# VH-VL binders against Laminin subunit alpha (LanA): the designs that were tried, part 23

Target 1, 191 residues: Laminin subunit alpha (LanA), of Drosophila melanogaster (Fruit fly) (q00174r1585to1775)
Amino acid sequence: SLLKHVSITTPEFHEESIKFDMWPVPADEILLNETTLKADFTLREVNDERPAYFGVLDYLLNQNNHISAYGGDLAYTLHFTSGFDGKYIVAPDVILFSEHNALVHTSYEQPSRNEPFTNRVNIVESNFQTISGKPVSRADFMMVLRDLKVIFIRANYWEQTLVTHLSDVYLTLADEDADGTGEYQFLAVER
Key: E = the ipSAE of ESMFold2; O = the ipSAE of OpenDDE; V2 = 0.75 times the mean of E and O plus 0.25 times the DockQ between their complexes.

## First folded at step 24 (VH-VL; framework fv_burosumab)

Design e1 (at its last look DockQ between E and O 0.58; V2 from the best seeds 0.00; counts 0 for: pae E 2.6 > 2)
Fold by ESMFold2, look of step 24:
Structure e1 (fold): chain C 191 residues (1-191), chain A 123 residues (1-123), chain B 106 residues (1-106)
Amino acid sequence: as target 1 above (191 residues)
Amino acid sequence: QVQLVQSGAEVKKPGASVKVSCKASGYTFTSYYMHWVRQAPGQGLEWMGIINPYGGSKSRAQKFQGRVTMTRDTSTSTVYMELSSLRSEDTAVYYCARDRTDYFSYSYYFDYWGQGTMVTVSS
Amino acid sequence: AIQLTQSPSSLSASVGDRVTITCRASQGISSALVWYQQKPGKAPKLLIYDASSLESGVPSRFSGSGSGTDFTLTISSLQPEDFATYYCQQYNHYPTFGPGTKVDIK
């Protein structure tokens, strides 16, 4: 099963690290079908508006190296329901979590209530920051891709979020040659 | 070596609340999820909920939504369960139970149990 | 919620007897089933997990089998200390327990 290592997690940001408070929710309440995950926020305490994230990354024979995804795109579709008067929650949209480091991406485009939102994040160091907001060198970015454990995708954007669906997650490949003569490839994270 | 020691028996009136504590020792407290399970006199077992003692994320059995609050104090390695709006059918022994799986995960079955706390609800 | 039933609800047996207890789930749970032993006045004790795996320190006279919806706990040679109630519990979803099987020693 391509989506059998799925989770919902609330991060706790520390000085230069992230620790994750994983929701103790069975995978079959997260995994709706082969391509769609669900986060049900009605199960949280009413005053718990912390950002939560889908954890996704296919497990292939204990392989963590995704260096060929450099220059490609992470793509996904979100759809959520919510109340109408909640405030925006300030948090990163995507977290790349590895053995060495965690890198964050914040998109300026944001989902609207009750409408599918397709996002695309180019996998290059200029689109990511350290947890403390510092730039990332290409070398350090490539180290994260070499030891990538999990990709976290934000599940809630506004207070009063009720249910969020994440669908069609994939990670494309890009040219591996410095001069750009390589073949552009698609490699789905969930497929 | 692993021990879960619960607070003493309680007698409560209908409509009151009760808070039961469970102090853990002999292992890394934040590495294992903790559950609450109850057993009415002469009856079977009923799961109430689970808490991640690291960050406090929780799930509760639907039957107890709105009435059960689970918290923890990492400085004392203690979890708490508070049940509000008590009814006579809440008379039971309440157990804390450690989730079997450590290290960023949970399994939903239990290897160590507290000694139990009898809560009696009567007028 | 996944409902579990157990059969029989109670039984009486002699020391040395082979005892078999069954547990049935209302839907498929693969091998996500555990067995607990509970003696009077005590908390439950884990015996078997993953349907058939024996927990460390549990006597080898206990064994479990089954998958899907039908599961069995077997005590190959009943001992006086095995007087207890036995519960199955599934963990394929949020935990639910069987109603228990009381084993009395004749």
Scores: ipSAE 0.394, ipTM 0.741, lowest interface PAE 2.6, mean pLDDT 85
Fold by OpenDDE, look of step 24:
Structure e1 (fold): chain C 191 residues (1-191), chain A 123 residues (1-123), chain B 106 residues (1-106)
Amino acid sequence: as target 1 above (191 residues)
Amino acid sequence: QVQLVQSGAEVKKPGASVKVSCKASGYTFTSYYMHWVRQAPGQGLEWMGIINPYGGSKSRAQKFQGRVTMTRDTSTSTVYMELSSLRSEDTAVYYCARDRTDYFSYSYYFDYWGQGTMVTVSS
Amino acid sequence: AIQLTQSPSSLSASVGDRVTITCRASQGISSALVWYQQKPGKAPKLLIYDASSLESGVPSRFSGSGSGTDFTLTISSLQPEDFATYYCQQYNHYPTFGPGTKVDIK
C-alpha cells in the first residue's frame, strides 16, 4: 500500500508549537480503500470541539526529495456527515509538519456543512504562515519541505462530526524535471 | 525491567462499577499506548480498548462502548480502566497490556502485560 | 470484526515432537498476526509478531509463517515447558483473538 503512514490526530496549537494527540486507530480502519481515508468520530467518548487531521506523506509525494513539491498543488476531497447543532471549528486546513517547524494554511474557500468539499493548495510560501501567523520566507519554506515529515489535512469543520472521508488526495508538481536542489542551494547561499 | 503492576482482585454485584489500575515502570510512560484485554475463566482473550500515551484519545471495542472508561495519570505512571453496569458475564481477569510501538505509531499487539486483575461479578 | 479460528482446539504431543497450530482469518490481514503463549494463571507472552518474526528472548524452536488468511505456529521440538495455550491475534484491524489451542504434553 502507498498509504503506509496514515494517521488521525487532534492537534493542540500553542504559540510556537503544535502538540499532536494521535488517535489510536488501526491503519486499516483509517484506510477504507486505496484512495480513501476515513475518520470515525463516533468511536470517541465525547464530542470533541477540537479539530482533527489526517496525516499523510509518502502517498502524496512518493519521492525521496520533498523539495520537489514546491510549486505543486495539493488537492483533495472531503466528505463528512455531522449533526446540525455543532459550532464551526476554527483551525488551519493544511499543516506542513517538518522535523523542526510547522507551517499552516487556511483556505479562502471553506466547506459547507455536510457537503463534499474539494480543495487545492499551491505549495508555496505565500500560502502558508507560521503557527503564530507570521509570513514565511521562501528559504524557510524550502527548509520545511526538505525536512517534511507529515502533511496534515483537516478532517472536521464542525462539532458533532460523525464520519469524514478524505479522498482523491494527490500532489501535482510544477516541474517534474526539477528536483529543487539547485534552488534550495541558491537560497541557502543568500543567507 | 518493564513492569506493569495491577490492582488486586475485586468482587462486585451486578449493576456496580469496578475500577482497575495499572502502574507502569521501567520505561517512558508517555511514549506508549496502553491496552486493556480481559479473559473470562476458561475462555479466550477479548480486547477492550486502547488509550494513547497522554490519555487524550481512546478507542474501545463496540461491545464496551458506553460502559468502559479509560484514564491515564502521567504523574503516577498509572492507567485506569473502569467498567460500569457490571454483569455476571463481566467476570474475568482483566489485563493491561503495553502496545509494542511508541507514541507516533502503534501496533495493536502487546509486548508486556500486567499480572491481571480478577473481577468477580455475583449476586 | 475479523474472526479468527484455530486448529486444533487441543492436542497432545510428546517431548521432541513437531507441533503445528493453524490460525485462519475471516478476511485478509496481510501479515498483521501475532502468537501468544499463555500458561495457567499467567498473562499471555508474545512469541511471534508480523506473522513470522520471533520476539526477542523466545526460543528458536518457535516459528511462524503465513500471510493473508492462513497462518501457522510451529514448535520444531516440543519441550516440557511448552505446555500452554497458544493464541493468535490479528492487528490489521481492531484486535481480535483466536479461540486458543491447548497443548498438552504426554
Scores: ipSAE 0.448, ipTM 0.797, lowest interface PAE 1.6, mean pLDDT 90
ESMFold2 (binder alone), look of step 24: mean pLDDT 92; pTM 0.942

Design e2 (at its last look DockQ between E and O 0.51; V2 from the best seeds 0.00; counts 0 for: pae E 2.4 > 2)
Fold by ESMFold2, look of step 24:
Structure e2 (fold): chain C 191 residues (1-191), chain A 123 residues (1-123), chain B 106 residues (1-106)
Amino acid sequence: as target 1 above (191 residues)
Amino acid sequence: QVQLVQSGAEVKKPGASVKVSCKASGYTFTSYYMHWVRQAPGQGLEWMGIINPYGGSKSRARKFQGRVTMTRDTSTSTVYMELSSLRSEDTAVYYCARDRTDYFSYSYYFDYWGQGTMVTVSS
Amino acid sequence: AIQLTQSPSSLSASVGDRVTITCRASQGISSALVWYQQKPGKAPKLLIYDASSLESGVPSRFSGSGSGTDFTLTISSLQPEDFATYYCQQYNHYPTFGPGTKVDIK
């Protein structure tokens, strides 16, 4: 598989699945350099206000050899510009997508126009919900992590978004945390 | 049986617009991206753009970005390409072509082509 | 944009001849190259993808090779139905096509 594959998609949520309008943009238009991805919303019609997401899982695999995602943090930095008369777009900030299920996260703190915004999302079931907003059991959460295909990170927050940069995306795992605070957690994967 | 059937030949004056249709059958229309490619008489092929018929996301060659509009109608399994502000250099056969890859992916090469639509621009 | 050139622009050959056509990219494209055959008045037909993979239903006398910037289409024993124009196309980025190579009967 190609480990540097990145994407930009626009989801539609349905009861049993998410359908994607994937942007037909080559990866080298998205991957600006080793640390920065770009979404150029000027390629869309101005009245297309749907939320769009960076897809980044294959990108993250090169940043950590130990793949225990549970208990770790997803970290990233966003910077975007938008028009002044646009309305806020209500959508999840992070989507964990697998073959069987998708889970969503909305952070309390939200980015502002034209200011770098650094976020950390702890990868535990209490920070995520089903597509319909229901709680997730630990067992179901671990199943999503086991079969994880893509991590989606939201690219637009206001109508009339122009350009969004996503930088310094990485996963800090609990037992591999560089500051030494991580503890190895032995977890039952099967129900 | 995959088929792409295009609308008939057109003759236009400079400054006009032309809209070419491409009706798909024999496969799930929204699962495959659709491209437009043109070929001037006696010349090679030139890519114009791509559309995802599911949600309408698109990219266009920079040469055409201000003049080409691509749309689709999922109820009739049809994609459209409209080229505006026509000039004599736009005289060409216009093809729709299906992207080879389905399921949240695209390859930018084509396995099935429409029969072509000749557009002639003359005064 | 990635520019493609083809050589020769045209050639004449007899049935049974071995024919080679080259395609050169202005920058590296790994193996992201396809070959099409086009007959007069017809749409192009896909022959080879991923530089060397034969499309289903294409005769085994067609083969492709190359990687990076230099690519070759070979017809090992030319048949009457092979007289056509051949185009390369890269898909490492937005598609661009070579100018074509016309194969005529001698």
Scores: ipSAE 0.429, ipTM 0.757, lowest interface PAE 2.4, mean pLDDT 85
Fold by OpenDDE, look of step 24:
Structure e2 (fold): chain C 191 residues (1-191), chain A 123 residues (1-123), chain B 106 residues (1-106)
Amino acid sequence: as target 1 above (191 residues)
Amino acid sequence: QVQLVQSGAEVKKPGASVKVSCKASGYTFTSYYMHWVRQAPGQGLEWMGIINPYGGSKSRARKFQGRVTMTRDTSTSTVYMELSSLRSEDTAVYYCARDRTDYFSYSYYFDYWGQGTMVTVSS
Amino acid sequence: AIQLTQSPSSLSASVGDRVTITCRASQGISSALVWYQQKPGKAPKLLIYDASSLESGVPSRFSGSGSGTDFTLTISSLQPEDFATYYCQQYNHYPTFGPGTKVDIK
């Protein structure tokens, strides 16, 4: 399965790093089927209003070259239920987590309450920033892709979220014929 | 050498709360999830909840939602479970149990158990 | 939630007997099943994990088998110290336990 090592986590954002607090949820409680993940917020602590993210690892590892994802799109659909009295939770929509650093993306379009949300994120440096909010150079972005470990996809946007389903996660590649060597050489020249 | 030592027996009235402690030793306390499991007299085992190594994330059985609070004190290597709004059906031996898997992961089965804490709820 | 059943609920056997206990899950749980032994007044003791892996320190007369929905715990030659109640538990989902099988020794 492409999603055999999925996880749910709550990040703690620091100035230059992210600490992830992993939810103790059995794998098969997260993975409903081959295409759908589930986060049940009803089992969380009462009044825990922190953001949560699905961690997608195996899906990425199945890619022959992470660098080839450059210029491609990450697409997914979120379906969630929530109460109506909660506030919006401010947090990134997507986190690229590599061996050495993390980049975050915030989409212009945000989910409405209790409506399915389909998102598409172009995998380019201009759509991402550092944790501290700084722009990312193409060179640095490519290094993150090269050393990519996991993609985190946001699971909740509002307080009082009950259940979230993440489905139809796709990573389309801009150039499937690229071996990444050219991009690597390019990075070497820039540095 | 791994040991889980729980607090002593409790007798409570309906509607009251009980807080059971579990002191761990003989291993790296902050590397393992901890579970709570109870057993009514003459009955089977019932999972209550899990708390992560640093007490930041928790999961509880749906049956106990709103009534169970789990906490950890890393300085004393102690895990706590508080059950509120007690009823006669809550009369049971309560166990802390270490998750089998280390390194901040979990398996949801248990290799070491506390000796149990009897909680009696009666009018 | 996953329901587990056990068969039989109780049995009586003699020292040296082969004892077989069955655990059945309401749905597939792969090999995410453990067996515990519990003696009166004591906490459960882990015997088998991953359906068939013997926990360290557990006598080799204990063995587990099965996958999917049907599992078996076998004691090849029952010993006096094996008097206990045995529980299966699944961990493919949030933990649930079987009702237990009490083994009395004649």
Scores: ipSAE 0.545, ipTM 0.825, lowest interface PAE 1.3, mean pLDDT 90
ESMFold2 (binder alone), look of step 24: mean pLDDT 93; pTM 0.945

Design e3 (from f3 with heavy chain Q62K S102P; at its last look DockQ between E and O 0.03; V2 from the best seeds 0.00; counts 0 for: pae O 7.4 > 2, placed apart)
Fold by OpenDDE, look of step 24:
Structure e3 (fold): chain C 191 residues (1-191), chain A 124 residues (1-124), chain B 106 residues (1-106)
Amino acid sequence: as target 1 above (191 residues)
Amino acid sequence: QVQLVQSGAEVKKPGASVKVSCKASGYTFTSYYMHWVRQAPGQGLEWMGIINPYGGSKSRAKKFQGRVTMTRDTSTSTVYMELSSLRSEDTAVYYCARDRTPDYFSYSYYFDYWGQGTMVTVSS
Amino acid sequence: AIQLTQSPSSLSASVGDRVTITCRASQGISSALVWYQQKPGKAPKLLIYDASSLESGVPSRFSGSGSGTDFTLTISSLQPEDFATYYCQQYNHYPTFGPGTKVDIK
């Protein structure tokens, strides 16, 4: 399988950290097919109104150097089934989770109820902020990419979500030939 | 040394609720997911649900959705399963079973250690 | 849900006999299959995981094989203590169990 490390989790956002509550869903229940992930909310507690995220990495990057993702675009499509009485859930759309840090992105365009939503996020520091809402320098952003562990993509936007499908997930790279050495040199100069 | 010790047998009437406990020892409690599996007399095994190491997230078989509640107490290393709206068909031995994988971020969905079982009898 | 069937439902064999139990899945489950042994009044005991991996402490006379939809548990030489019901279980999806195979010893 191309998607060996897929997961679903509910994050709890703290001032300087994120605590992840892991969904105990079999991998092949998450991986509907080779290109589509599924989150079934009907198996959760009925009153759990927290956000959920798909966790992915290798499928998107398939590279040893995650720094090469800089300047690229993360694209994906979400499809929802939900009731219409639930409230909007405020949370980031994308989370870059590294060994030491987490950066969050909130898109200007948000999905509508029960409609397919296609999103594209440019992988640059200006599109991300720290959990506390602070801007991210290029140097810090590159460090996050270097140590990237998981990319989290939001799975629900409203309460009473029943099922979410994440499909057509891909990352376009700005420079596929870049080995990251130039970026490292840049970081060294800034320090 | 791993032990899962469950609460004693229960006799309930239809419509009532039953809560079974499973006390774990001999391993790091918060490193393993816990499952519940039941077995009607003379019948096969039926998976009921799973709860993560800290009790935050759960998954339940569709058959038991709305009737089964799983909880976890880290301080006492005990997992609980409550089944409501009991029916005669719920008469079974209920087992807690440890997931094989010792990792919060991974699970196997097969079971290496089992409790001794708790017989729940539902009769009018 | 994935359905598992087992064959036979029951069998009687003598000590020393080779015993073979089959488990079939309604759809492909790769190698995500385990075998349990259950004795009367006891909880199931894990024997085989990943279709063919022997659990620690389990006698070598037990072996598992298969992938996809067809799986087999083999006891090369049946022992008196092997009297039990054997269950297959898939974990490629949410767990489901086979109906069990009861092994009686003559």
Scores: ipSAE 0.756, ipTM 0.887, lowest interface PAE 0.7, mean pLDDT 91
Fold by ESMFold2, look of step 24:
Formats: C-alpha cells, sequence, structure tokens
Structure e3 (fold): chain C 191 residues (1-191), chain A 124 residues (1-124), chain B 106 residues (1-106)
C-alpha cells in the first residue's frame, strides 16, 4: 500500500477522449531507483514512433480529493537519448487523467536531446486545455483534481528516442489548509 | 463464451520462420492482453511474450527477444506470433492465452483462457 | 528471473486420496501464484489464483494456500478426472512456471 504504481503508456488521442495502450512492463523495469523512472524505447518495433508517457499514481495526496494541489506545481526532470534525424513529435507534455475527464498541458519550453530538462507546471486551469484544445473552467478543473487517478508525463519528444529517464517528480501544495504543508515526491518510495 | 482458435499445425525446416494466428471471440478483444506460451513435447511451459491488442505495445521474454514478433489485427480480433530462425529445439505446441484482467489500466500475467495450441515441428 | 520448484515431481494416488503438491519460489512473491491443471493433449486450465482464490467453475475439492516463497495445492478427495499434471506459475514479475507435478493412477 505504501508503494507507488508506475506505468508507461502510449495514448491514442480522439476528439474528446484519450485511450491508452499501456506497456506490459513490470514496475521494477520502470523504477530504475528510488528517484528515477526509465522508459526503454529500443524494444519497440522500429516504425513505432508514437508518443509515450510515464504514469505516476498519486500515493502522496488525499486519495479522493486533490484540491489542495490547486495552485501548486508539478515539477520533474527529463533526460533522454535519441538519434538526430527524426522529426519532433507533437503531443501534450502532461495529462491529468481522472474518472471522467482528461486535461492536457503543453509547455512552451521543450527538452533538448541528451540534456537534462527540468519543468514546472503550475496546477491551475489556465495552464491546461481539454483534449480538443478548449479552455477549462475552474469548476471543471477542480472536478478533475478531485477525481484524479493518474498524472501522465511525456517520455519522448523526437523520433528515434532510445531511453528516457524521469527523475525528481514532485507536487507542491498551496499553503491553504494546514501548517506544515510542503511538497510531495512521487518517486521517493522504499519497500 | 470466450474462444481462442489458433491456426493449424506446421512443419518447418531449420532457419525458416513460422507465423501462428489466434482468433478471439466471445469478448471485447481490445480489453484483454494476450500472451504466447509454448510447450516442447514432454516438457513444461515457457512464456514467450505479451501484447496489448488495443495499441500493440508488447514485451518479450529475453530468450526470444531477437526472434519473436507479435502483432494484432483489431478488425479481425486476431493476434499473431512469428518465430524466426527456427531450430529443432523450437519444436513445440504454441498457445495463445488471454490475460486474466478486464481492467484497461492493468494486466495480471496469468491466464484464464487458452487457445487449442498449434504444433510446430522443426526438422531437417 | 524468479525460479519455481515443485514437489513431488510425480506421485501415484487412488481415487478418494488427499493429494498435496508444493511449489517454492526463489524469492518472495507475496501471494502472486497461480495453479494450472493440464491433461495430455490439452491446454492448461486455471484452477487457483492469488495463491488461494478458486477460479469460477473449479470444484471445491481444490484449494490453495501459502504466501512469500512456499505454496501448496491440495485436492481433498481425488476424482478420476483429476489425474493430470499440475503447474504453479508466479506473476509477481514476468511469468515463470514450475516444472510440474504429474498425478498418476495407482
Amino acid sequence: as target 1 above (191 residues)
Amino acid sequence: QVQLVQSGAEVKKPGASVKVSCKASGYTFTSYYMHWVRQAPGQGLEWMGIINPYGGSKSRAKKFQGRVTMTRDTSTSTVYMELSSLRSEDTAVYYCARDRTPDYFSYSYYFDYWGQGTMVTVSS
Amino acid sequence: AIQLTQSPSSLSASVGDRVTITCRASQGISSALVWYQQKPGKAPKLLIYDASSLESGVPSRFSGSGSGTDFTLTISSLQPEDFATYYCQQYNHYPTFGPGTKVDIK
């Protein structure tokens, strides 16, 4: 129960929904160590250049209600290796996935090959869109946070990606309800 | 009524390839992962790999990494396994087997329904 | 890779006997163990999952127990249709199978 569930998925984006092709890879092949996840693209078929995402299950927040994450930041570091001849893959960088809805974020700054890239995404409705690219009301955004099931973080940005590492994933909380509110780290799990 | 129907027996020479089909019926094809498992005559069971028939994501046992290819066709509810560079020790019955989980965010790695098996004989 | 062993490799028993088969894992697998029955020329049939949960349609004379590294399949009163080979399989990681236990008629 204290352990996080992690996954790697390949989405199929539809006009109003996302359907996921979850990689059948055990969590310990994804958890490289306490702070780092790995996605190994060298085992995909050679012509499979679809975007893939790390899925992180939120053990660190209230199981039914993540409203306290509103106004906080999702932070993470990516490092990937790839060839240089492939095209850029157009896809969202972060997906908030809930029981009833999915919201997407695309950051202006994008990672470069073979260089660590640290990103911070402020958890407010103005940084997210619906699957179809429309603005999100605060009420709808709060509903997604309430029912949040998985946060997906993009694993590949260029064709010919070989290996991607995701590290130092954490979610800070707005200091609204409790003294001692701090940050949570999804990857700091020990048996 | 869940049913997995495999293609017929094959006889191959060393160095050839074989492609075995497994047609699923009686359930939502894309909701369950599919596995391939083989059994040499008089021997135990050996897992070969798994495919997500929804989008085609897969994992293969290291022993078969360079020799096995798994694909699917959602329009015919069929998965395929191709084993290349055949050797005499590849002589076995090859089974498709459905992963137990009905949940699209999970898989179990154990199997509730099996195909009837396809005998592949590799001889000189 | 998580290795499984089974004991005994074979046994002879009579209808009505109580039969016990053990499976041992090379490392802890919690309760992630399943038992299959296989008759000659047939595909395996799932009997028990999660170490002790009986699959739907399987007779109640079959039971499973254990956790961690040591697991047991028990047939409380052997029937004529139970003469088969029984395999354990772990699913804590990529699947691996035990070598099987053949149950023959005495």
Scores: ipSAE 0.467, ipTM 0.781, lowest interface PAE 2.3, mean pLDDT 86
ESMFold2 (binder alone), look of step 24: mean pLDDT 93; pTM 0.943
ESMFold2, look of step 25: ipSAE 0.416; ipTM 0.763
ESMFold2 (binder alone), look of step 25: mean pLDDT 93; pTM 0.944
OpenDDE, look of step 25: ipSAE 0.017; ipTM 0.614

Design e4 (at its last look DockQ between E and O 0.03; V2 from the best seeds 0.00; counts 0 for: pae O 6.4 > 2, placed apart)
Fold by ESMFold2, look of step 24:
Structure e4 (fold): chain C 191 residues (1-191), chain A 123 residues (1-123), chain B 106 residues (1-106)
Amino acid sequence: as target 1 above (191 residues)
Amino acid sequence: QVQLVQSGAEVKKPGASVKVSCKASGYTFDSYYMHWVRQAPGQGLEWMGIINPYGGSKSRAQKFQGRVTMTRDTSTSTVYMELSSLRSEDTAVYYCARDRTDYFSYSYYFDYWGQGTMVTVSS
Amino acid sequence: AIQLTQSPSSLSASVGDRVTITCRASQGISSALVWYQQKPGKAPKLLIYDASSLESGVPSRFSGSGSGTDFTLTISSLQPEDFATYYCQQYKHYPTFGPGTKVDIK
């Protein structure tokens, strides 16, 4: 649609930092419509099984509120195809990337080949870790939300991934009924 | 002063491979994607592929998917393109070309070009 | 697979002439079009990007216009150094080039 605000990237994790190798793919190969992204792994080298991520912050920018995400849920749906004999790829499922820091989340529930998978991640410090696997204080977590640049959502889970679709990405907010509540949404509001 | 200096002309037989180098200087090598474009004698231009010199991710034109390999060496600021299973139709000048957009992004058009490398494939 | 055509394929012109070259895309590409100049034995040189934006250091006699599928490169007063082949290229998707327009001395 508009500028390059969607991406597919392969991170390299270095102790306390992430080095991103962004796929040189035109935006219209990624953005299928306003709510669905595609990652085509058939364009990679045959033995390149590194994890890859959708970058999706543009949904949050439409709302212009990042700190109001605390206590809400990030929700999304994945569907991917892959070969039969692939091994699990060890990597975080969600990365909150800010100006100075990155926090990672790994979900208990994991997607299966050829089945729609809906995930919901509560945006609180207890669900995230530093890159090295350490707990995150609430204060440091709020600093990341304040200066948030990109939310990365994992695109491949097993070796031999062919194509992954990411759809229905939205953020629910923790709101009150007293009309003094903040709103932080791009697809839906949950109360 | 950006410079892209390519390896010298090559003469190859059908079925062989050729590897062309492109040495960059005068800018931050890792911040700009690099493309390969060829031009057959008396013909127009044909895009072959793009590589991220920072992390090595790449895309290739569909017609070259099984025959082109692109690599880089950050210690020498050099990008390579190897074309295998050569045919006479692969006779062309091969250019490296820097993507116009800096800072780990790309636009798919080019501001600086190498001098070109003639590859001749004949009997 | 966005195809580009150019018109004319060649032309002869005199110094001082106004030259107009047309590029047509097989589907809408918004303003994602560039123009290159190529002299014999040389690599292409970027002139215009985003359909109408002049690259730094390119003479102001060059201008571009158009959006969607129809684009034009204009040289307002042809100079001796402008005799070359001109290519359009789209970047809405993977790059494709027009077949070129050769501008020769009359």
Scores: ipSAE 0.469, ipTM 0.772, lowest interface PAE 2.3, mean pLDDT 85
Fold by OpenDDE, look of step 24:
Structure e4 (fold): chain C 191 residues (1-191), chain A 123 residues (1-123), chain B 106 residues (1-106)
Amino acid sequence: as target 1 above (191 residues)
Amino acid sequence: QVQLVQSGAEVKKPGASVKVSCKASGYTFDSYYMHWVRQAPGQGLEWMGIINPYGGSKSRAQKFQGRVTMTRDTSTSTVYMELSSLRSEDTAVYYCARDRTDYFSYSYYFDYWGQGTMVTVSS
Amino acid sequence: AIQLTQSPSSLSASVGDRVTITCRASQGISSALVWYQQKPGKAPKLLIYDASSLESGVPSRFSGSGSGTDFTLTISSLQPEDFATYYCQQYKHYPTFGPGTKVDIK
């Protein structure tokens, strides 16, 4: 498996930090297949009013050169089932978590209830903010990439989410084909 | 004020390559993704690919895999699309189209278009 | 890839007529649907985005509706400059276009 560090977590957002409450779910239960992760919200012991995220890294890069991700695109497809009475949950779509800080991204496009959602995020500083909503310099952004520990991808958008599948998660640095079928091309970035 | 001006019509033989240019003005060039869309005579529209503001990340439709190359020159505010191994079926008007969304994001729909470049492939 | 169909493929109408064009998606695309107008020899022009939002500068006689798989473009009162081909396009996934609907003068 390409997935060495997969997790599901519920974050607690603070003024300038995020505390992640990791779900006690083994990686082999999260991994549905080689390209798909699964979150079963029925396993949660906590109220589903908070956002949840998949934590991934090695699956995306398959190497420990995270700084090379700069300029690339993070792409994924989210598909979930939920009840109809749940409220929308406001939270970032993607979180870059490093040893020292975290950066968040909120996409313009948002998923609809019970419909597949394909998203793509260019890995550049202008697409990210600090937790407090401040802009990020390129230098600071590169430091986050250098010390990157986990990329968190949002797993729920409404209350009463039951199951979420995250599929076709990949990070491309150059050319790719539509629908995620292109070859990975890595650009060398100086550390 | 936003303008996309493309290069002139091309006539090519089968097997040849064509390179179309799209010069942008009237906005922050390096803040928007650019797309290429073509339209065969009397036919519909077909998306070819997208290139990011830095020119480093590109996505292509599978149909054009291995044949289309997109590049970007920030210094001249110009995007290029090269299509190789041309076939008669590649006869079409080729458009550059700006993605609606700025700041290194994209929505995959287009608010401004070039005037189009007719590429004719014939023996 | 998501496929789009349009109905009708062509229609003839008179100035002042109410015109309705339908676009159908092969799968749910929420509201990720735009409409373009294209006149001969010209590039497409964006009319509607997010299924029902009118692009700036577009006359109010144009309107869009629908969600999921079925969408409609309506011209409440056709004007002489509205004779053109109209395309729907989805952006839920990589872009795909409908085959177009040609609106001709009767």
Scores: ipSAE 0.033, ipTM 0.587, lowest interface PAE 6.4, mean pLDDT 87
ESMFold2 (binder alone), look of step 24: mean pLDDT 92; pTM 0.942

